# VHH binders against EKC/KEOPS complex subunit cgi121 (cgi121), part 44

Target 1, 174 residues: EKC/KEOPS complex subunit cgi121 (cgi121), of Schizosaccharomyces pombe (q9p7j3)
Amino acid sequence: MILPLFPETQVHVFVYENVSNCAAIHEQLISQNPIYDYAFLDAATILYKKQVYSAIIRALEDRRDEQMKTKTIHSEVILSLSPKTEISSAFRQFSMTKKSKNIVVVKIDSKLTEEEEFERLDKLVEGNRVEFSDEELQKLIDFKVLKKNYKLDPSTLENPLASILSSIALRGYS
Below, E stands for the ipSAE of ESMFold2; O stands for the ipSAE of OpenDDE; V2 stands for 0.75 times the mean of E and O plus 0.25 times the DockQ between their complexes.

## First folded at step 6 (VHH)

Design yd54 (from yb4 with G99S; framework vhh_7yz9_2; at its last look DockQ between E and O 0.49; V2 from the best seeds 0.00; counts 0 for: pae O 8.5 > 2)
Fold by ESMFold2, look of step 7:
Structure yd54 (fold): chain B 174 residues (1-174), chain A 120 residues (1-120)
Amino acid sequence: as target 1 above (174 residues)
Amino acid sequence: QWQLVESGGGLVQAGGSLRLSCTASGFTFSRYAMGWYRQTAGNEREWVAFITKGGSTTYADSVKGRFTISRDNAKNTVYLQMNSLKPEDTAVYYCTARSYSKYYPTEDYWGQGTPVTVSS
């Protein structure tokens, strides 16, 4: 996918359920193995496609403006999901862990078609690919985690998307 | 003060071999994953090979079967054995040590680079 404001940047997003090897993937991520250069998100923290796209856009804007806080564009996506600027807390809250069961995987600056990128990723992830859609994401979300991550209360649950997107867009201003 | 010092580069004929070395100091070498990148003029650095602290290796598709990365923790040294060299392997080769906090990647260490030229 090409985002309108970043026409030279190809982005792919994949969703996997019932992933059996998150511990192995996590070890490769902390070793910074280059073939694992993706953003691996815990799907329990992602309710909307727009949540992911907003974080991608924020990360790309910060890269464009030379204001990234993290080492890579993929780590910047993880930070960008967080309402806070503190890097360690963003990763604890949104990144895939050894105990994750379902994941969202983001590749930015891909030089491959979606199918070619999937072929590479599928060699790394032992799980079932599902559609990147609000319908599938809503099956995988943990609402208790979502509420804690974005500090949602009952009135906010009437319009959680707007509150979540505002948190992503306004991070660092509050 | 940490250092990564590459050596072993030079001019070689196509089909030939070179062995690059990278010697580390100023950090606990055995706790770091190590890698090799290369760069041609006017281009971004390209990943070549990677070795975890436990010795597991991974290679870019363009070098699989021709290059071998290895490490000697006792000598604080990582090696890149480059066989069946092609003119397209011509580049400056950089050694890197990969650093990670508990949750996220941190700043890597980089060497100064060693030039490799493969003539046809």
Scores: ipSAE 0.154, ipTM 0.602, lowest interface PAE 5.7, mean pLDDT 88
Fold by ESMFold2-Fast, scan of step 6:
Order: C-alpha cells, then sequence, then structure tokens
Structure yd54 (fold): chain B 174 residues (1-174), chain A 120 residues (1-120)
C-alpha cells in the first residue's frame, strides 16, 4: 500500500486469525530479535483499516519531524494507536500478548515485496491469513477492549470511527 | 557500570576467517540477548547476527551459512565466527546487549566497535 502523504514509504499490513504461537512470538519480541521488527497488534483492539492507517501516518509524521518517542517506527505505530503519549500504556492496550488469538502485523520501510514479506512472516506466525479489510477486522474486534482503550461512551459506540481517528491524530497535542 | 569490549578485528584476505569476541561486565550476561551489527562508511548500522538468552540464533541473509554467533556465559562473552569472508564484509563491527522488556524497545547498549577489513 501507498499512503498519499508518504508516497515513497512502503507499508504492508497483515491479519492473522487463530494464531497458536503467540507466546513464542511474544518471547522473541521482548528479546528484541531483529527478525521480529514489525508492529504486532492484538486484533481485539482494531476495528477499521483507517484506525491502522491513522496510526501509521502519525508515526511517519513524528519520524519526519524528529519527534519519535520510541526507538523504532514499528513501536511508534503501537504508541500512535493510543490516545496518550505513555509507552507502557500503549503496549498494554494495543500490542499482542501471550494470550492473543488474532493479530494485525504492520511493516514499514520493507525492502521486500508484499509476497516476500508474507513468506517471511508465515514462518514466524502459526495462524490463518485473512484479508486486511473492515469486514474481517470487525469479526475479530472486542468492543469492550475498544471502549476501554478509547474511553468511548454509549453515544459514540454506534459510530466510533471519527472519535477513534481524532484520538489518534491529537495524541499528545490536546 | 556496564561495559562491552570487542576484540578480534583486523585485516584479512578474501576467503579467510576471523573470530570476533565481545566481553561483557557490569550486568548479568546470561539474562541478556546479544547481537552483532556492522557499519560501512556512509551507511546506517545493519544487523548481522542475534542470539537470545536461551541460545536461539538468527542471521541476516547476507551472512547466513558463513557466520556463526555463539555465547559462553561462564566467560561473559559473545563470539562471531566469520568464514569465507568477502570484500563486502568490510565494516566496523559492533556488539550490542539487549535487556528483556515487555515494552520491548529498551535502551541500546553498544561496544565501541572493532574494524574488519577484507582485501581481495
Amino acid sequence: as target 1 above (174 residues)
Amino acid sequence: QWQLVESGGGLVQAGGSLRLSCTASGFTFSRYAMGWYRQTAGNEREWVAFITKGGSTTYADSVKGRFTISRDNAKNTVYLQMNSLKPEDTAVYYCTARSYSKYYPTEDYWGQGTPVTVSS
């Protein structure tokens, strides 16, 4: 995928359901193994493609402006999903855990094609690939988690998109 | 009080071998993941090899089959055995230590680097 604001930046997003090896993946992530340099998100926290794209755009803007709060563009994506600028909270809220079942994986600045990244990532993730689409994401979301992470009230739950995108875009500036 | 000291760099002919060592002090070495990175003039530092506290290894495609990373916890040392060296392996090689963290990008710990020159 090409982002209009960052046309030279290669972005790939992958969705896996029924992942059986999340504990093993998490162990590699906490060791900071370079082969796992992706943003590994819990799909229970992602409702829309636009939610992921907004976090990616925010992370790329922070990198462009030399304002990144984390060490990698991928950890910056995880931070950017959170309405707060607190790293540990963002990871607790959005990153995959040992108990995750479905995950969203983001790769930025890949030197590989999308198919080559699929081949590489399929060796790391024991699960079923599904389309990165609003339809598939809506099958994996946990609305209680979404409500808690974005502090949504009952009036915004019916159509939370604008509220979520606003929270991501205004993180640390409101 | 932590320290990483690299050694073993130098000049070697193409096709030759070299063994780099990195000795750690000031922390519990056996609890850390260790890695080797390299940097050529005008380029960013690139990852070469990684070893977890459990001994699991991963390698960059450019060195796979030629380089071997290993560790000796009794000596607080991580090694990089470099075989079948090529001129493009010429770089300054850096040792790094990574603590385990559930909020996983931690502060990078680096040695001072050891230069390797491979002549043809």
Scores: ipSAE 0.524, ipTM 0.790, lowest interface PAE 1.6, mean pLDDT 88
Fold by OpenDDE, look of step 7:
Structure yd54 (fold): chain B 174 residues (1-174), chain A 120 residues (1-120)
Amino acid sequence: as target 1 above (174 residues)
Amino acid sequence: QWQLVESGGGLVQAGGSLRLSCTASGFTFSRYAMGWYRQTAGNEREWVAFITKGGSTTYADSVKGRFTISRDNAKNTVYLQMNSLKPEDTAVYYCTARSYSKYYPTEDYWGQGTPVTVSS
């Protein structure tokens, strides 16, 4: 996928459910294995496609402006999901953990087609790929976690997307 | 100070085997992931094999089935067993130590490298 604002950057997003090897993946990430050069998100924290895209765009803007707070574009995507500025908080809130069951995987700066990237990633993830859609994400979300991460209340729950996008866009400005 | 010293490189015929060693000092070896990279003149350094703190291994597609990475924490040493060597495996092989980081990457530490030449 090509983003209109960043035509030179190819992005791929994959969703996996019933992943059995998150602990193994997590270990590789901590070890900074270059094969695992992705953003691995806990699907329990993701409700909308636009939420993911907003974070990707924010990360790409940070890179463009040479204002990345993290060392990699993928870690910047994770940070960009959070309304908080602390990297550790963002990762605790949104990154895949050893206990995760469902995940969203983001690849930035891909040189491969979506199918080729999937074949590569499928060797790393032991789970079932599902469609990257609001419908599928809604099945995987933990609303308690979502409410906590974005401090949603009954008034903002009427339109959670707006609140989420605002939190992402305005991170560091409150 | 951190130090990585590679050894075991040399000249070998195609189809032959070599075993590289990398001995670490100046840091707690068991706390770090270790890896092997290789580089030819004029080219970028490429990843070959990686082993986590816990002992999980991964390999570049070009070496899968032929190379084996392992570690001995008691000896502060990581190994690369290279079997069925090919001329395209000719390169300087570098050992790297990668620090534990929960949230984002840290810097790598490198050895001086050991040359491997595979003749046809």
Scores: ipSAE 0.013, ipTM 0.261, lowest interface PAE 8.5, mean pLDDT 90
ESMFold2 (binder alone), look of step 7: mean pLDDT 84; pTM 0.857

Design yd55 (from yb4 with G99D; framework vhh_7yz9_2)
Fold by ESMFold2-Fast, scan of step 6:
Structure yd55 (fold): chain B 174 residues (1-174), chain A 120 residues (1-120)
Amino acid sequence: as target 1 above (174 residues)
Amino acid sequence: QWQLVESGGGLVQAGGSLRLSCTASGFTFSRYAMGWYRQTAGNEREWVAFITKGGSTTYADSVKGRFTISRDNAKNTVYLQMNSLKPEDTAVYYCTARDYSKYYPTEDYWGQGTPVTVSS
């Protein structure tokens, strides 16, 4: 994917369902294994492709402006999904856990082609790869989690896209 | 005050072996994941080997089967046993320690580096 504001930045997004080794992946992330340098998100928190893209754009803006609050661009993507600027809260809300079943994986500034990243990730993730599409994401979302993370009313939950994107875009802005 | 001190580098002929050591002080070694990186002139640091708190190891494809990473928590030391060395292994080798409480691979602590030269 090419981002209009960041046309030189290579971005890949992968979706896996029925992942059986989330505990092992989580241990590698906590151990800071460089092979696992990706943003690993719990798919229960992601409803739309635009939600992920908005967080990526915000993270890239923060990097460009030397305003990153976290140590890596991938951790900044996780923070940017949150409507708040609290790092610990954002990670509890959006990052993969040992108990996650479905995950969304983001890679920024890859040294590899998309095909090579797929080959690498398919060896690390024991699950079924699915298309990064709104249709597939909507099968994996947990609406109770989404409502809590973005503080959505029942009426907004029927069509939450604009509210979610506004929350991401206005995080830290007045 | 934290410190990582590497030793064991030097000149060796192709096919030879070297054992690198990295001794840590100033932090609780047993809670940190430990790794080895290497760098050649004009290139970015390249990951070589990694060992978790639990003792699980991973290796770069270029060294798998030839290098072995291990740790001794009583001595606050991580080791890299390098066998069947090739001229391509010539680099400055860096020890790193990373906090298990952090989510992503980040630079936590770095040693000063120890040079390894493998002649053909």
Scores: ipSAE 0.016, ipTM 0.370, lowest interface PAE 6.2, mean pLDDT 84

Design yd56 (from yb4 with Y100F; framework vhh_7yz9_2)
Fold by ESMFold2-Fast, scan of step 6:
Structure yd56 (fold): chain B 174 residues (1-174), chain A 120 residues (1-120)
Amino acid sequence: as target 1 above (174 residues)
Amino acid sequence: QWQLVESGGGLVQAGGSLRLSCTASGFTFSRYAMGWYRQTAGNEREWVAFITKGGSTTYADSVKGRFTISRDNAKNTVYLQMNSLKPEDTAVYYCTARGFSKYYPTEDYWGQGTPVTVSS
């Protein structure tokens, strides 16, 4: 994917279901192993492609403006999914855990093609790759988790997209 | 006050071997993952090898099969055994310790670097 506002930035997004090695991946992530330099998200928290892209765009804007609150662009993507600017809360809410079963993986600034990143990730992730699409994401979402993370009420639950995107875009002001 | 002290660099002929050491003080070494990075003049620092707290290792493709990273928690030391050295391995080598909170990346420690020159 090419982003209109960041045309020089390479972005790849992958979705895996039925992942059996999340505990092993989590250990590598907390060790800051450079080969695991991706944003590993719990798919239970992601409903739309636009939700992921909005978080990526916000993270890239914060990097451009020298306003990143976390150490890496990938950790900034995880933070940017949260309606609040509290780092530990964002990671608890959106990042993959050792108990996760379905994950969304984001790579920014890759020097590799999408095919090469897939080959690399296939060696790291023991699961089934599925298409990054709204249809596939809707099979993996946990609506109780989504509602809690974005504080959705009954009026927003019927069509939560605009509320989610607004929360991501305006988190510094909400 | 924390410190990482590298040693073992120097001049070596192509095909030769060197063993780099990095000794840590001022923090609990056994709680940190450790890595080796290298940098050539005018280029960004690139990672070479990584070892977790539990001892699992990862290598950059350019050094896989030639370099071995290991650690000795009793000596607070991480090692990089470099075999079959090539002129392309000429660089300043840096030791790093990687911290993490329960949820996200935290403070890193870095050594001063040790130069390695591989002559053709």
Scores: ipSAE 0.485, ipTM 0.778, lowest interface PAE 2.0, mean pLDDT 89

Design yd57 (from yb4 with Y100L; framework vhh_7yz9_2)
Fold by ESMFold2-Fast, scan of step 6:
Structure yd57 (fold): chain B 174 residues (1-174), chain A 120 residues (1-120)
Amino acid sequence: as target 1 above (174 residues)
Amino acid sequence: QWQLVESGGGLVQAGGSLRLSCTASGFTFSRYAMGWYRQTAGNEREWVAFITKGGSTTYADSVKGRFTISRDNAKNTVYLQMNSLKPEDTAVYYCTARGLSKYYPTEDYWGQGTPVTVSS
């Protein structure tokens, strides 16, 4: 996919359910294996496509403005999902863990087509690909996790989209 | 102060073999993943092979089946065995150590590189 505000930037987002090898993937991520240069998110934390796109746009804006807080654009996407600028908290809140079962995978600046990235990721991830859609994401979300990560009160929990997007877009820099 | 020292490069005929070594000092080698990258004149560094602290290996498609990465923690050394060398493998080869990270990337360590020339 191409974002209107960043037409030069190729973006691919993939969703996998029932992943059986999260511990192996996590080991590769902690090792910084270059073949795993993606943002691997726990699907329990993602409710909407717009949530993911807002974090991508924020990360790309920070890269453009030379304001990135992390080493790579993919780690910056993970940070950008958090309402805070605290790196370790953001990764604890949103990154895939050894115990994750469903994941969202983001690739930015791919030199490959979406089909080629599918082929590559299907070799790395032992799970079932599903459509990147609000419907599929809503099957995988954990509302307790979402509420905690975005500090949602009961009045916003029934329709949290605007609150989540504001948290991503309007957080400060420190 | 950390160091990575590469050796084993040189001139070889197409179809030949070379073994590169990279010895680490100044950090606890066994805690780090290790990799090999290469760079040709006018191009950016490209990844070649990677080995985790547990010994899992991955390879770039261009070298898969021809190159083997291995490590010897007792000697603080990572190796790249290069077989069936082609002229397009001509490059400066760099050793890297990837920092231990609980979440995501910290600084990497790099060697100065060792040149490999493969003649036709």
Scores: ipSAE 0.335, ipTM 0.691, lowest interface PAE 2.8, mean pLDDT 87

Design yd58 (from yb4 with R31S Y100R; framework vhh_7yz9_2)
Fold by ESMFold2-Fast, scan of step 6:
Structure yd58 (fold): chain B 174 residues (1-174), chain A 120 residues (1-120)
Amino acid sequence: as target 1 above (174 residues)
Amino acid sequence: QWQLVESGGGLVQAGGSLRLSCTASGFTFSSYAMGWYRQTAGNEREWVAFITKGGSTTYADSVKGRFTISRDNAKNTVYLQMNSLKPEDTAVYYCTARGRSKYYPTEDYWGQGTPVTVSS
């Protein structure tokens, strides 16, 4: 995918449902294994493609401006999904856990093609690949989790997109 | 104070072998994952091999089948056995220790590096 503000940055996003090895993936992530250098998100927290892209854009802006708060661009994507600047809270809210069942995986600055990344991820993730689309994401979302993460009240839960995007774009700006 | 000390680098002809060693002190070695990275002048450090606390290993595609990473917790040492060396393997090799973290990033330890030159 091409981002208008970062047209030379390679971005790939993958969605897996019914993942059976999240505990093994989580162990590799906390071990800092370089082959797992992706943003692994719990799909229960992602409602829209635009939500993911907004976090990616925010992370790329922070990298451009030399204001990253985390060690890698991928951890910065996870942080950027959070409406607050607290790293540990963002990871608890949005990253996959050993109990996750459906995941969204983001790769930035890949030296591989999308097809090569799929081949690599299919060896790491024991689950069913689905299209990265709003339709597929809406099958995997947990609205209780979404409401809690973005502090949505009942009036915004009916149409949360603008509120979510504003929270991501304005994170840390007060 | 922590320390990682690499050894075993040097000059070798293409097709030859070298074994790099990295000995750790000042932290609980057995609790850390260990890795080897390499760097050529003007380029970023690139990952070569990785071994977890539990002993599972992963390799960069460029070295898979030629290099083997292993560890000896009793000696606080990680090894990189390099076989079938190629001129493009010429680099300074660094070992690193990666702490376990529920929420990455975490602080990593790095050695000073050991140079490897592979002649054609």
Scores: ipSAE 0.431, ipTM 0.751, lowest interface PAE 2.5, mean pLDDT 88

Design yd59 (from yb4 with Y100H; framework vhh_7yz9_2)
Fold by ESMFold2-Fast, scan of step 6:
Structure yd59 (fold): chain B 174 residues (1-174), chain A 120 residues (1-120)
Amino acid sequence: as target 1 above (174 residues)
Amino acid sequence: QWQLVESGGGLVQAGGSLRLSCTASGFTFSRYAMGWYRQTAGNEREWVAFITKGGSTTYADSVKGRFTISRDNAKNTVYLQMNSLKPEDTAVYYCTARGHSKYYPTEDYWGQGTPVTVSS
């Protein structure tokens, strides 16, 4: 996918359900193994495609403006999902853990095609690929986790998209 | 004060071998993953090889089967054994140490680099 404000930036997003090797992936991530240079998100925290794209756009804006708070664009995507500019909180809220079962994986600045990235990720992730779509994400979301992460009240939980996108776009400015 | 000191670079003929060493001080080496990167003039640093604190290794496709990364925690040293060297392996080689943290990526350390020239 091409982003209108960042047309030269290649972005790929992948969704895996029923992942059996999250503990092994997590060990590689905390070791900072370059092969695992992706944003690995817990799918329990992602409700919409637009939620992921908004975090990507915010991370790219912060990189463009030389205001990244983390060392890589992929960790900046994880931070950008959080309504607060606190790295440890964002990772606890959105990053996959050893206990995760379903994951969303983001690759930015890929030199590979989507098909080539799938081939690489299929060697790293032991799970079932599903389409990156609102329909598939809504099967994997945990609404209790979503409510806590974005501090949603019962009225906004019925239609949370605008509230989530505003939280992502405006974090660190208020 | 932390340091990473690379050594073992030099001039070698195509098909030859070199062993690079990187010795760490000022931090607990055994808690860090270690990597080797290389850089040619006008290009970004390219990842070459990586070893976790547990000893798991990964390699870039361009060097797989020719290069071997290893570590000696007692000596605070990571090694890169380079075999069947090609002119395109000519670069400055950099050692890096990566913090082992659940808030990845965090700390990294870099050496000053050691030049390798492979003649044809």
Scores: ipSAE 0.380, ipTM 0.712, lowest interface PAE 2.7, mean pLDDT 87

Design yd6 (from yb4 with R31I; framework vhh_7yz9_2)
Fold by ESMFold2-Fast, scan of step 6:
Structure yd6 (fold): chain B 174 residues (1-174), chain A 120 residues (1-120)
Amino acid sequence: as target 1 above (174 residues)
Amino acid sequence: QWQLVESGGGLVQAGGSLRLSCTASGFTFSIYAMGWYRQTAGNEREWVAFITKGGSTTYADSVKGRFTISRDNAKNTVYLQMNSLKPEDTAVYYCTARGYSKYYPTEDYWGQGTPVTVSS
């Protein structure tokens, strides 16, 4: 994908359902294994493509402005999904866990083509790759988790896009 | 104070072998993951090999089948056995230690580097 403010930045987003090896992936992530340098998100927390793009743009803005709060651009994406600026809170809310079943994986600044990243990730993730689309994400979301993470009331939950994007854009203020 | 001290680098002919060692002090080695990176002139450091605290290993495609990473917790040492060396393996090799954290990334330590030159 091309981002208007970051046209030279390579961004790839992958979605996997029915992942059987989340515990193994989680072990590699907490050990900081460099082959796993991606943002691994729990798909239960992601409802829209724009939600992921908003977090990516915020992370890239923070990197550009030398205001990253985490060590890598990928961990900054995870932080940027959260309405608060607390690293531990953001990881608890959005990062995959050993009990996750469906995941969204983000790669920024890839030195590989999208096809090469697909091949690499397909070897790391034991699951079914699906299209990164609002339709597929809607099959994987947990609305109870979404409501809690973004503090949505029942009336907003029927059309939550604007509230989610505002929470990401205004991170630390609301 | 923590330290990672690399040794074993040097000059070797193509097709030869070298064994790099990295000895840790000042932290509990056995609970850290360990890795080897290398840096060639004009390039950023690239990852070469990684070993978890449980002994699981991963390798960069460029060295897979030729290099072997291992660890000896009793000696607080991680090793990189380099076989079938090629001129393109010429680099400064760096040892790193990675702490385990569910809020990754955190805690990384680096050695000072050991140079390896492979002549054609």
Scores: ipSAE 0.395, ipTM 0.734, lowest interface PAE 2.4, mean pLDDT 88

Design yd60 (from yb4 with Y100W; framework vhh_7yz9_2)
Fold by ESMFold2-Fast, scan of step 6:
Structure yd60 (fold): chain B 174 residues (1-174), chain A 120 residues (1-120)
Amino acid sequence: as target 1 above (174 residues)
Amino acid sequence: QWQLVESGGGLVQAGGSLRLSCTASGFTFSRYAMGWYRQTAGNEREWVAFITKGGSTTYADSVKGRFTISRDNAKNTVYLQMNSLKPEDTAVYYCTARGWSKYYPTEDYWGQGTPVTVSS
């Protein structure tokens, strides 16, 4: 994907369903092993492609402006999905856990092609790769989790896109 | 209050071996994942090897099959056994401890480094 404000930034997003080794992946993530330098998201929290891209843009803006609150650009993507400025809350809400079943994986600043990243990730993730599309994401979302994370009421839950994107864009700027 | 102290570096001939040690004090060693990085003049630090709290190990492709990382929690020490050393392994080697809160990364601890020179 080409981002208008960041046209030279390489961005790849991958979706895996029925992942059996989330506990092993989580151990590597908490170790901060450089091989695992990706944003590993629980797919139960992601409803739209635009949700992920909005968080990526926000993280890149914070890096450009030297205002990152977390250690890495990938951690900043996780923070940027949250409507709150609280780091622990964001990771609890959006990061994959040992119990996750389906995951969304984001890579920023890759020097590899999308296909080469697939080859690397397929060795790390024991699951089925699916298309990064709104259709596939809607099969994996947990609406109870989405409602809680973005504080959606019944009037917004049936068409939540604008509310979610606004929450990401306005994080900490209220 | 906290310290990471590296030792075991020095001058060796190509094909030789060295064992680096890194001893931790001032924090609960067993709660931290540990790693080794190296740096040559004019370059940024590059990752060499990692070991998790549970003992899982990973290695950079350049050292795989030649280097072994291990830990001894009773001694608060992480080791890097370096075999079949090459001139391109010449660098200052740094020990690191990776902090993690329940949900997110916290500050890293770093040692001051130990130099390794491999002559051809």
Scores: ipSAE 0.345, ipTM 0.666, lowest interface PAE 2.6, mean pLDDT 88

Design yd61 (from yb4 with S101T; framework vhh_7yz9_2)
Fold by ESMFold2-Fast, scan of step 6:
Structure yd61 (fold): chain B 174 residues (1-174), chain A 120 residues (1-120)
Amino acid sequence: as target 1 above (174 residues)
Amino acid sequence: QWQLVESGGGLVQAGGSLRLSCTASGFTFSRYAMGWYRQTAGNEREWVAFITKGGSTTYADSVKGRFTISRDNAKNTVYLQMNSLKPEDTAVYYCTARGYTKYYPTEDYWGQGTPVTVSS
């Protein structure tokens, strides 16, 4: 994907369902093993493609402005999904866990093509790759998790896109 | 106060070997993953080797088969055994310690670096 505001930045997003090795991946992620330098998100927390892209754009803006709060652009994506600026809370809310079953994986600044990243990730992730689309994401979302993470009220839960995007864009200001 | 102190760097001829050591103090070494990175002038630090709390290891493709990372928790020390050295391995080598909980990464620490020069 090419982002209009960041045309030089390569972005790839992958979705895996029925992942059987999340515990092994999680251990490598929390230890900061460089081979796992991706943002690994729990698909239970992601409802829309725009949600992921909004977090990526916010992370890239913070990097451009030298305002990143985390050590890597990928951890900054995880933080940017959260309506709060607290790193520990953001990871608990959005990062994959040992018990995750479906994941969304983001790679920024890859020197590899999308196909080459697919081949690399397929060696790390024991699951079934599906299309990064709103339709596929909506099969994997957990609305109780979404509601809790974004503090959605019952009146907006049926059409939460605007509220989610506002929470990402205004992180730390409201 | 925490410290990471690297040693073992120096000048060596192509095809030779060096063993780097990194000794930690001021924190519980056994709770940290450890890594080695290197940096040449004008370039970003690049990862070389990594070892978890449990001892599992990973290597950058450029050093796989030539370098070996290991740790000794009783001595609070991580090692990098470098064999079949090439001029391209010339860099300042940095030790890093990576803290983490059950759920997320925490603090990291860096040494001040030890220079390695491989002559052709």
Scores: ipSAE 0.398, ipTM 0.729, lowest interface PAE 2.6, mean pLDDT 88

Design yd62 (from yb4 with S101G; framework vhh_7yz9_2)
Fold by ESMFold2-Fast, scan of step 6:
Structure yd62 (fold): chain B 174 residues (1-174), chain A 120 residues (1-120)
Amino acid sequence: as target 1 above (174 residues)
Amino acid sequence: QWQLVESGGGLVQAGGSLRLSCTASGFTFSRYAMGWYRQTAGNEREWVAFITKGGSTTYADSVKGRFTISRDNAKNTVYLQMNSLKPEDTAVYYCTARGYGKYYPTEDYWGQGTPVTVSS
């Protein structure tokens, strides 16, 4: 994807289902192992491609404006999915855990081609890669988790896109 | 109060070996992951090798198969065994300690660096 405000920023998004080594990946992430410098998201929290892209744009805007609240652009993407600017809450809500089964992986500013990133991630992630599409994400979402994370009322659950995007862009209330 | 002290750097000919050591004090070494980074003049530090508190290791592609990272918790020391050295390995080598945290800022410690020069 070409981002209108960040046309030179390389962005790759990968989706894996039936991941068997989430506990091992999580251990590497909490150790701050540099080879795992990606945003590892729980796919149970992601319904749309636009949801991920909105968080990426928000993170890139915060980096541009020197307002990042986390250590890396990738952790800033995780924070940016949350309607609140609160680090612990965002990671509890959106980041991969030892118990995750399906994950969405984001790489920003890759020095590698998309194919080379695929090769690297396939060595780190023991799961089945699927297309990054709304159709595939719809199969992996947990609507109870989505509703709780974005505080969706029953009327918005049938068509939540605008509400989710507004929550990401506007940071909810305060 | 905390300190990381590197040693073992120096001059070596291409194809030779060096063993770097980094001894920690002032924090509980066994609770931290340890890493080695290197830096050449005018460039940012680049990661070389990493070892978790459990002993799992990872390496940058440029050094894989030639360098080995290891740790000795009883001695509060992390090592970098460098074999088959190349002129491109010439750099100042830095030891770092990384706290374990679930995506929140953690304490990171850095040594002062030890120079390695590999002649052709």
Scores: ipSAE 0.442, ipTM 0.750, lowest interface PAE 2.2, mean pLDDT 87

